# Designs tried in a protein design chat: VHH binders against PH domain leucine-rich repeat-containing protein phosphatase 2 (PHLPP2). Part 12

Target 1, 249 residues: PH domain leucine-rich repeat-containing protein phosphatase 2 (PHLPP2), of Homo sapiens (Human) (q6zvd8r785to1033)
Amino acid sequence: SHGLAEMAGQRNKLCVSALAMDSFAEGVGAVYGMFDGDRNEELPRLLQCTMADVLLEEVQQSTNDTVFMANTFLVSHRKLGMAGQKLGSSALLCYIRPDTADPASSFSLTVANVGTCQAVLCRGGKPVPLSKVFSLEQDPEEAQRVKDQKAIITEDNKVNGVTCCTRMLGCTYLYPWILPKPHISSTPLTIQDELLILGNKALWEHLSYTEAVNAVRHVQDPLAAAKKLCTLAQSYGCQDNVGAMVVYL
Below, E stands for the ipSAE of ESMFold2; O stands for the ipSAE of OpenDDE; V2 stands for 0.75 times the mean of E and O plus 0.25 times the DockQ between their complexes.

## First folded at step 5 (VHH; framework vhh_gefurulimab)

Design t03 (from s47 with A107W; at its last look DockQ between E and O 0.40; V2 from the best seeds 0.00; counts 0 for: pae E 4.6 > 2)
Fold by ESMFold2, look of step 5:
Structure t03 (fold): chain B 249 residues (1-249), chain A 123 residues (1-123)
Amino acid sequence: as target 1 above (249 residues)
Amino acid sequence: EVQLVESGGGLVKPGGSLRLSCAASGFTFSSYDAAWFRQAPGKEREFVSAIRSGGSTTYADSVKGRFTISRDNAKNSLYLQMNSLRAEDTAVYYCAADEYRLYGTFWESYDYWGQGTLVTVSS
C-alpha cells in the first residue's frame, strides 16, 4: 500500500508528479516513481504517463537490474522527443519484484534516479538512502565532470545558468554536460524493511532522513504519513512544490 | 583507471583505406561492449559501429559494407577497418566502452571514451 501527497506551496505551478502501481507486470511486482520538472509541468506528466510502460518492456529484455533500469531511463529520455529538448526533469523510479536468488528474501527493490528526487528505506527503524543526489552542490565528482567538459558554472551555481542538476531526463540541448544515465541501487527486502519514502528536492531540503523516518514510522495510514511529511516541510519554511510518497512494505 | 587510446587516423584520398585501433587498459576488455562513434566539425557525435562482448556487430547504414569492426581480446584492442573512404567520412573517431549490455547505438550508454583520432578524406 502507498500514500501520496503533493503541495504547491506559494500558489505556483505544481511541477511534481508521481506514479504508483502496487500491482505491476501481471500483478507480481510494484513500481513507484517521482518526477520533478522544477519550473515545468510538462515533462513530469509525460514521464508519469509513460515510464511504467517502458519498464515493462525492458524487464522482458533483460533480467539484470542495472541493464533494465538504465535502459528504461535512456529510452524514456529519448521518448521525450522535442518536449525534452529544452525542458528537463528529475526522475526517481523504484521497482519491487520477486527475488528467488536470496534465501532470506522473497522480494528485491531496485532504485534508479537522475536529478534530486530521493528514495529512503526504513530498515530496522533507521534510514537507508538508496539514491544519489545529482547536483553541483551535493556531488563534487559530478561538479568536476561538468567543469572538465568546459561547462560554465554561473554564480548562482548552475550549469550554463540553467540547472543545478548534473543529470536529468531531457535537456538534450545541454549534452554532454547534463546526462540521463541513472544511478542504480538494488537490495533484497526482508522483514526489517518497514517502509520506503520517495520525496522531491524540497522535501529533503527541509527534513533529514532521520526526521522523515521518525515522523512516519508509526503512522498506520500511508496517505496520512505522506501528508505529514509535506506539512512538516511547510512548517519548517518550505514554500516550493513539495511531494512525498510513503510505501509500506 | 579505465583508459581507451585511439590511433591510426590520418589523411587519405577518396577510395582509400585506413585501420583505426583502440588500446584498452584498466579492465577486462573481453567482458565489455565496445563501439566507434565519430564527430565531424560542427556536427553532433554519431554512431558508426558496435561490437558486443560476445562478438555480434552493428553498423550505421552509412558505413555498412565499407567498414568492419573487430576486437582482439588477447591484445585488449578494438579495431575499425575503413575501406572505400569518402569525403563524408572526415571526422574525429572515438572509441567507447561499457560494462553492461545497454542499447549500443546510444552514445549515452557508454561511460568510457577515448580522446579521438582524426580521419581526413581529401584529394
Scores: ipSAE 0.255, ipTM 0.670, lowest interface PAE 4.6, mean pLDDT 88
Fold by OpenDDE, look of step 5:
Order: sequence, then C-alpha cells, then structure tokens
Structure t03 (fold): chain B 249 residues (1-249), chain A 123 residues (1-123)
Amino acid sequence: as target 1 above (249 residues)
Amino acid sequence: EVQLVESGGGLVKPGGSLRLSCAASGFTFSSYDAAWFRQAPGKEREFVSAIRSGGSTTYADSVKGRFTISRDNAKNSLYLQMNSLRAEDTAVYYCAADEYRLYGTFWESYDYWGQGTLVTVSS
C-alpha cells in the first residue's frame, strides 16, 4: 500500500508528479515514481504517463536490474522528444519484484534516479538512502565532469545558468553536460524493511532522512504519513512544491 | 582535462581496411567502458561497437564480422579495426567513454567524446 501527498506551497502550479502502481507486470511487482520539473509541469506529467510502460517493456527484455532500469531511463528520455529539448525533470523509480535468486528474500527493490528526487528505505527503524543527488553542490565528481567538458557554471551554481542538476531527463540541448544516466541500486527486501519514502528536492531539503523515517514509522495510514511529511516540510519553511510518497512494505 | 582524440580516418576503397585509434588522457581509461559511434551526413549518430572495462565486446549488426574493437589500457587507447569497408560505412567516427557499465548502445549515456575522425569509403 502507498500514500501520496503533493503540495504546491507558495507556487501557483504543481511541477511534481508521481507514479504508483501497487500491481505491476501482471501483478507480480510494484512500481513507484516521483518526478520534479522544478518550473515546468509538462515533463513530470509526461513521465508519469510513460515511464511505467517503458519499464514494463524493458523488464521483458532483460532480467538484469541495472540493464532494464538504465534502458528505462534512456528510452524515456528519448520519448520526451521536442518537449525534452529545453525542459528537464528529475526522475525517481522504485521497482519491487520477486527475487528468485536469494532464498532469504521474497522480493527485491531496484531504485534509479536522476536529478534530485530521492528514495529512502526504512530498515530496522533506520533510514537507508538509495538514491544519489546529481547536483553541482552535492556531487563533486559530477561537477568536475561538467567542468572538464567546458561547461559554463554561473555564479548561482547552474550549468549554463539553467539547472544545478548534472543528470536529468530532458534538457537535451545541454548535452553532454546534462546526462540522462541514472544512479541505480538494488537490495533484497527483508523483514526488517518497514517502508519506503519517495521525496522530491524540497522534501529532503527540509527533512533529514532520520526525521522523515521517525515521522512516519508509527503512522498506520500511508496517505496520512505522506501528508505528515509534506506538512512537516512546510512547517520548517518549505515554500516550494513538495511531494512525498510512503510505501508500506 | 579529459580528452579523447581519434585518428586513423581517411579515404579508402570499398573492400578496403582502416584502423582507427583513440587516445585517452586526463582520466583512468581502464575503468571506463568505451565505444565507437559514427554519424553520416544528415543521419543520426549510431552505435558501432563497445568494449567493456572487463573486455567484453558488442557490435552493431551492420558491422558484425567486419569490425573489431579492442583496447590497450596501458596506452589508454581504443582501437577499431575496420575490414571489408562499404560505402555505407562512410561517416565521422567518434570515440566515447562511459564511467558506468551496462548502458548499452545509447550515445546519451556516454560521458566523454572525441572530436571524431572522418572515414570515407568511395570508389
């Protein structure tokens, strides 16, 4: 089960969208996603509508988690077409599937992301981050990469004054500075795994992983949990679009 | 500064052979997957061949059996042996490097690119 909350904050539009399918791939798995376009509503909506279908196709072609997930992002990136030339979006996908390789686990979780959306697993009451933030500020290696490729970094720490992210879906006009390559992690799910939190940049800028986990661990309703996270972020001064999804495992 | 520099391109007759080289500098090339792409005039960039850091290779169907990709990590170099060249092989050939593995044939996934070397196959 899952709960989703999205709040526009002080903005007049919502540039965050989410994907939630408790039943996926003929009911044998689940897929959850979050997309943040920062200032545009178009790409998050497009990705919300397309990425699950792409994932479904890719998982049929490969059983390798890294392969089908990477391809999912890259194919989705291409599918953005003209819309993706100048617009970009952060993207996070969480795919839960049966794990036949590990007798100790019944399911595996694969997480992939570009941009600033993050997934945090609550394992044994402790937060386990499963994503990488691809920003100039938080990823020195990526910062160096774009510099090596002679990108212009503005004073406000943006690639060509457009985005602080070094990896996104879309923004094809900023290739090869902005890449659609996701970070991918996989973990078997165990009895110690309680829930999964998906959040956008705004959420994680205002809540620590520990705070987020502690806030929702004892909430029975995942929707209430998601709302609580967003409300907390706002209470801490979040004025931007904030999105949170809580998945009970 | 990361650099990839291609060489070895030129004019060749159909059925001829060329060997392309790519010299990498400014990074640990041995840790990267490497690939050759090509772009013909008016066409999109297309995958030619890739070699993993572990040495496994892949080829586009159009070049299988004719092209051979190899690498020399000690020299930070990538090679493409092209045999039985055809007119349709005419293109600018690019060397590319990818820090991450298993991204396949998508040029969008590669981190670094050379400036390219022109291969012209003509009678």
Scores: ipSAE 0.718, ipTM 0.862, lowest interface PAE 0.7, mean pLDDT 94
ESMFold2 (binder alone), look of step 5: mean pLDDT 83; pTM 0.850

Design t04 (from s22 with S103T; at its last look DockQ between E and O 0.81; V2 from the best seeds 0.00; counts 0 for: pae E 7.6 > 2)
Fold by ESMFold2, look of step 5:
Structure t04 (fold): chain B 249 residues (1-249), chain A 124 residues (1-124)
Amino acid sequence: as target 1 above (249 residues)
Amino acid sequence: EVQLVESGGGLVKPGGSLRLSCAASGFTFSSYDAAWFRQAPGKEREFVSAIRSGGSTTYADSVKGRFTISRDNAKNSLYLQMNSLRAEDTAVYYCAADEYELTYGTFAESYDYWGQGTLVTVSS
């Protein structure tokens, strides 16, 4: 089960969208995603509508989670077409599937992302981050790659004045500075794994991983849990779009 | 830092031959997939050829039988032997490298690292 909350804050638009399928691929697995277009609502909505179908096709082509997740992001990126030429989106995708090869686990979780949305696993009451933040501020290696490729970093710390993200889906006119190739991590799930939290940049700028886990760990209703996370971020001063998803494992 | 430097471009007549080189540094080249792409004026960058870390090769249909990709891991170098050149082969040729093994090696977006390019002009 899952719960999703998205709040516009002081903005006129809600540019965060989410994908949630508790039953995916004929009930064999589950998929969850979060997309943040910063100032555009178009690309997150397109990804929300299309990315699960792309994943479904790619898992039939390969059993290797690094391969099918990377391919899912690359194919989804290409499918944006003209809509993704000047617009971009952070993308975070979580895929849970049976892991019959591991006698200690019945399920496996694979997380892939570009941009600044993050996934955090609650394991034995402790947060385990499963994603990488692709931003100029938080990833010096990515910042150096962009500079070495002769991109302009404007005074507001953006690639050509457009985005703080060094990887995202779309923004094809900024290729090769902005790349769609994701970070991918995978872990077997056990009984110690209680829940998974997905959140956009605004959520994690206002809540630590520990605060987020503690706030929702004992909340029975996942929708109430997700709303609590967004409300806490707003009480800490968040004025931007904020989104949170809580998935009970 | 990772660096790719192409060389060997130039002016050649139709039907002629040219060999491009790409010198790699700052990483373990033998572990990377590598590729050549090209971009003609006013056109999108297009796939030419790729060679996996294990040595298997892929070619665009337009260059099959005329171009040969190869690598020398001891010299950290990638090569493209271009024979039977045609006017439509005129382009800036780019060397690219990819840290991960991906099935879509013909997509430019699969490659993290790029050279600055070398110009090949095929003209009579």
Scores: ipSAE 0.012, ipTM 0.503, lowest interface PAE 7.6, mean pLDDT 87
Fold by OpenDDE, look of step 5:
Structure t04 (fold): chain B 249 residues (1-249), chain A 124 residues (1-124)
Amino acid sequence: as target 1 above (249 residues)
Amino acid sequence: EVQLVESGGGLVKPGGSLRLSCAASGFTFSSYDAAWFRQAPGKEREFVSAIRSGGSTTYADSVKGRFTISRDNAKNSLYLQMNSLRAEDTAVYYCAADEYELTYGTFAESYDYWGQGTLVTVSS
C-alpha cells in the first residue's frame, strides 16, 4: 500500500507528479515514481504517463536490473521528444519484484534516479538512502565531468545558467553536459524493511532522512504519513512544491 | 582531467581503408564501454560501433562487414578499422566512453565522455 501527498506551497503551479502502481507486470510487482520539473508541469506529467509502460517493456527484454532500468530512463528520455528539448525533470523510479535469485528474499527493490528526487528505505527503523543527488553542489565527480566536457558553469552554480543538475530527463539542448543516465541501486527486501519514502528536492532539503523515517514509522495510514511529511517540511519553511510518497512494505 | 583524442582521419578514395585511433587519458578504458559515432554535414550524429567492457561488439547495419572496432587496454586506446570506404562514410568521427553497459549502446545519451572528433573524407 502507498500514500501520496503533493503540495504546491507558495507557487501557483504543481510541478511534481507521481506514479504508483501497487500491481505491476501482471501483478507480480509494484512500481513507484516521482518526477519534479522544478518550473515546468509538462515533463513530470508526461513521465507520469509513460515511464511505467517503458519499464514494463524493458523488464521483458532483460532480467538484469541495471540494464532494464538504465534503458528505461534512456528510452523515456527520448520519448519526451520536442517537449524534452528545453524542459527537464528529475525522475525517481522504484521497482519491487519477486527475487528469483536469492532464496532468502521474497522480493527485491531496484531504485533508479536522475536529478534530485530521492528514495529512502526504512530498514530496522533506520534510514537507508538508495538514490544519488546529481547536482553540481553535491556530486563533485559529476561537477568534474561537466567541466571536463567544457560546460559553462555560471556563478550561481548552474550548467549554462539553466540547472544545477547534471543528470535529468529532458534538457536535450544541454547535451552532453546533462545526461539521462540514472543512479541504480538494488537490494533484497527483508523483514526488517518497513517502508519506502519517495521525495522530491524540496522534501529532502527540509527533512533529514532520520527525521522523515521517525515521522512516519508509527503512522498506520500511508496517506496520512505522506501528508505528515509534506506538512512537516512546510512547517520548516518549505515554500516550494513538495511531494512525498510512503510505501508500506 | 578526462580526455579522448581521436586521430587517423583524412582523405581516402572510395574502396580505400583507414584506421582511426582514440587515446584516452584521465581514466581507464577497460572499465568502460566505448563507441564510435559519426556526424556528416547537415545530418544527425549516428552510431557506428561499440565495444563493451567485456569485449562484445556491435555495429550499425551500414558498416557491418566493413568496419571493425577494437581496443588496446595497455595503450588505453580505442580503434576503428574502416575498410571498403564509401562516399557516404564521409563524416566527423567521434570517440565516446560510457561507465556501464547498456542494452541500447547505440544511444549517444548514454556516453559520458566525447572526443573532439576526426574528419574522414571519402572522395574520388
Scores: ipSAE 0.645, ipTM 0.835, lowest interface PAE 0.8, mean pLDDT 94
ESMFold2 (binder alone), look of step 5: mean pLDDT 83; pTM 0.849

Design t05 (from s47 with R101E F106Y; at its last look DockQ between E and O 0.47; V2 from the best seeds 0.00; counts 0 for: pae O 2.3 > 2)
Fold by OpenDDE, look of step 5:
Structure t05 (fold): chain B 249 residues (1-249), chain A 123 residues (1-123)
Amino acid sequence: as target 1 above (249 residues)
Amino acid sequence: EVQLVESGGGLVKPGGSLRLSCAASGFTFSSYDAAWFRQAPGKEREFVSAIRSGGSTTYADSVKGRFTISRDNAKNSLYLQMNSLRAEDTAVYYCAADEYELYGTYAESYDYWGQGTLVTVSS
């Protein structure tokens, strides 16, 4: 089960979208995603509508987690077409499926992301981050990559004055500085795993992983949990679009 | 500083052969997938060939049987042996590197690019 909350804050637009499919791939898995366009609402909406279908196709072609997830992002990126030429979106995708590789585990979780959306697993009451934040500030390796590729970084620490993200879906006009190549992590799920939190940049700017986990781990309703996270972020001064999804495992 | 530098391009007659080289520096090349792409005037950049860190290779259908990709990890170098060249092979050829091991045919999957070397096939 899952709960989703999205709040526009003081903005006129909601540029965060999410997908949630508790039944995926003929009912044997589940897929959850969050998309943040920062200032545009178009790409998050497009990705919400298309990315699960792409994933479904890719998982049929490969059983390798890295392969099908990477291809999912790359194909989705290309499918954005003209819309993705100047617009970009952070993207987070979580795929839960039966674990055929580890007989000790019933299910596996694969997480992939570009941009600033993050997934945090609550394992034994402790947060386990499963994503990578692809920003110039938080990823020195990526910062160096774009520098090596002769990108222009402005004084406000943006690639060509457009975005601080080094990985994103869309923004094709900033290729090859901004890439749609995701960070991918996979973990077997165990009895110690309680829930999964998906959040956008605004959420994690205001809540620590520990605080987020502590806030929701005793909440029985996942929707209430998601709302609590967003409300908590707002109480700490979040004025931007904030999105949270809580998945009970 | 990471750099990829292509060389070996030039003018060749149809049916001729050419060997391209790519010299990598600033990173552990042996840990990366490597690929050749090409871009003809007025056309999009297209996949030519890739070689995984483990040595497995893939080719575009248009170059199968004619081109051979290889690498020398000790020299941090990538090569493309091009035989039986055709006019349609005329393009700027680019070397690319990817930290993933995906046999990637998508240009968007590659982290680093060279500046390219021009190959012209003309009678």
Scores: ipSAE 0.738, ipTM 0.869, lowest interface PAE 0.7, mean pLDDT 94
Fold by ESMFold2, look of step 8:
Structure t05 (fold): chain B 249 residues (1-249), chain A 123 residues (1-123)
Amino acid sequence: as target 1 above (249 residues)
Amino acid sequence: EVQLVESGGGLVKPGGSLRLSCAASGFTFSSYDAAWFRQAPGKEREFVSAIRSGGSTTYADSVKGRFTISRDNAKNSLYLQMNSLRAEDTAVYYCAADEYELYGTYAESYDYWGQGTLVTVSS
């Protein structure tokens, strides 16, 4: 089960979208995603509508989670077509499937992301980050890569004055400075794994991972949990679009 | 440090031939997929040819029958034999490699890139 909250804050558009399928491919697995277009609602909507179908096709082509997740992001990126030339979106995708390779774990969780949406697993009451922040500020390796590719990093810390994010789906006119290839991590799930939190940049700018886990760990209703995260971020001064999804495992 | 270094570019007349080489170091090249891409001035980078770690090859339609990709895993090298060259083949040619079997015609699939070698076809 899951709960999703998305709040516009003080902005007149909601540029965060999510997808959630507790039963993916007729109950064999589950998929959850969050997309943030920053100032555009078009790309998150497109990804919300298409990315699960792309994943469904890619898992039929490979059992390697790095391969099917990377190809899901690459195909989804290409499917944006003209809409993705000047617009971009953070993307976070979480896939839960049966893990027949390890009898000690019935399921595995694979998380892939570009951009600044993040996933945090609550394991035994502790946060376990499963994604990577792709920004010039927080990733020196990415900053160096962008510089080596001859991009201009402006005084406001943006690639060619456009974005602080070094990886996104879309923004194809900024290739190869802005890349769609995701960070991917996998972990087997056990009884100690209580819940999964997906959140956009605005959520995580205002809440630590520990704060988020503590705030929702004992909340019985996942919708109430997701709303609590968003209202807590707003109480800390968040004025941007903020989104949170809580998935009970 | 992972490195890919192209060589063999130059000026050639239409109908001529060139052989490009790419020397790989810092990783187990034999396990990687590899490819050639090219970029003409003012244009986007485009796919030329790919070769899987297992030897299967793919070619862009514009180069089929004229270009041959090959690899020598003992020498950690990738090659592109270019025959019957045309003016539209003028570009900087890049070699690329990736650990995983992703879609080989997508430039975005490849993590490792060389700095490029210029091929100019003119009379």
Scores: ipSAE 0.653, ipTM 0.862, lowest interface PAE 1.6, mean pLDDT 91
ESMFold2, look of step 5: ipSAE 0.622; ipTM 0.846
ESMFold2 (binder alone), look of step 5: mean pLDDT 83; pTM 0.849
ESMFold2 (binder alone), look of step 8: mean pLDDT 84; pTM 0.854
OpenDDE, look of step 8: ipSAE 0.479; ipTM 0.764
ESMFold2, look of step 10: ipSAE 0.652; ipTM 0.861
ESMFold2 (binder alone), look of step 10: mean pLDDT 83; pTM 0.850
OpenDDE, look of step 10: ipSAE 0.235; ipTM 0.644

## First folded at step 7 (VHH; framework vhh_gefurulimab)

Design u01 (from s47 with F106Y; at its last look DockQ between E and O 0.51; V2 from the best seeds 0.00; counts 0 for: pae E 10.1 > 2)
Fold by ESMFold2, look of step 7:
Structure u01 (fold): chain B 249 residues (1-249), chain A 123 residues (1-123)
Amino acid sequence: as target 1 above (249 residues)
Amino acid sequence: EVQLVESGGGLVKPGGSLRLSCAASGFTFSSYDAAWFRQAPGKEREFVSAIRSGGSTTYADSVKGRFTISRDNAKNSLYLQMNSLRAEDTAVYYCAADEYRLYGTYAESYDYWGQGTLVTVSS
């Protein structure tokens, strides 16, 4: 089961959207995603409507998690077409499926992301981050890649004055500096794995991983848990769009 | 410090041949997938051919049977032998590299790019 909360804060648009399918691919798997367009609502909604269908097709073409998750992001990026020329979106996708070696015994979780949305797994009461923040400040190797490719880094530390993110879906006019190729992480799930938290940039700017896990571990209703995370972020001063999804495993 | 440098472009008549080279430096070339892409003026950059670190090759339908991709890991070099050239092959050709990321037909799969070398096929 899952719960999703999205709050506009003091903004007049909601540029965060989410995807949740507790039963996916003949009922044997589950898919969860979060998308943040920063100032645009168009790309997150397009990804919300299309990305699960892309994943379904890619899973049929390959059994390798790295391959089908990367291809899901690349195909989704191209399907944005003209809408993705000047607009971009962070994207986070979580896929739970039966273990390839013993599908009757266990499941695996694969997380892929571009941008600043993050997934955190609660394992034995402790947070396990499963995503990577693609920014000039937090990733020196990405910053060096962008410089080696002769991007203009403005005084406010943005690629061509547009974004601090080095990877996102869309913004194709900034290719090859801004890439859609995701970070991909896989882990087998065990009884120790209690829940999964997805959140946008605004959530994680206001809550530590430990604080988020502690806030929701003992909340019975996942919708209440997701609302609690967003309310906590707002109580700590968040005035931006904030989104949280809590998935009970 | 990571660098890909193409060479071998030029003017050639229809039906002719050219061999493109790409010299890699600043990384362990043998560990990377490598590819050629091309871009004609006013058109989208398109896939030409890829070669995996293990030697498997892929070609766009438009070049199958005419172009051959190869690599020499000892020399950190990627090659494209282009035969039976046509006017529609006129483009800037780019060398690209990626750390084993598959689905090599998308330009977005590749982290590193060369500056390009111009191939013109004209009578």
Scores: ipSAE 0.005, ipTM 0.386, lowest interface PAE 10.1, mean pLDDT 86
Fold by OpenDDE, look of step 7:
Structure u01 (fold): chain B 249 residues (1-249), chain A 123 residues (1-123)
Amino acid sequence: as target 1 above (249 residues)
Amino acid sequence: EVQLVESGGGLVKPGGSLRLSCAASGFTFSSYDAAWFRQAPGKEREFVSAIRSGGSTTYADSVKGRFTISRDNAKNSLYLQMNSLRAEDTAVYYCAADEYRLYGTYAESYDYWGQGTLVTVSS
């Protein structure tokens, strides 16, 4: 089960969208996603409508989690480009499927992200981050990569003044500086795994992983949990679009 | 710090040969798929050749039979032997590495890139 909350804050538009399919791939899995277009409301909605289909196709072609996730993001990115979309979006996908590799585990979780959306697993009451943000500020190696490619970095630390993130869906014209290559992590799910939190940039800017987990791990209703996270972020001064999804495992 | 540095570019006459090198540092290059791409002025960057960590190779149709990609894991290096060069081979050549080992032909599949080396084929 899952709960989703999205709040526009002080903004007039909601540029965060989410994907939730408790039944995926003929009922053998589940997929959850969050997309943040920052100030773009079109792209996240488009991704909400398209990425699950792409993922479904890719998981049919490969059982390798790195391969099907990487291709999912690549194909989605290319589709955006072909459609003439020049703007960018953060994208987070969480795919839960039966674990055939480890007989001791019933299910596995694969998480892939570009941009600033992140997933956190609550394992034994502790947060386990499953995402990585590739940005000029947070990843020196990534920053160097784009510098080596002669990217123009503005004073506000943006590639060509567009984005601080160097991994995104969209922004196809900013190749090769901005890439659709996600961070990918996979873990078997265990009995100690309680819930999964998906959140956008605004959420994680205001809540620590520990705080988020502690806030929701005893909430019975995942929707209430998601709302609580967003409300908590707002109480801490979040004025931007905030999105949270809580998946009970 | 991850770095890819290309070398070996230059001016060559049609029918001539060049050997490009790419030196990798700051990561375990042997575990990565690697590729050569090229970009001509005013054109998109295009796939030239790739070599998997296991050694299997693929080539763009335009260079098949003329170019040979190879790697030396001990030297953390990638090479491109270019024979029977043509005017249309004129481009900046880039080496790239793929962390996910996807063996892709799209530039977007590769996350590490060199600065490029210019190859000019002209009579």
Scores: ipSAE 0.197, ipTM 0.617, lowest interface PAE 2.5, mean pLDDT 92
ESMFold2 (binder alone), look of step 7: mean pLDDT 84; pTM 0.853

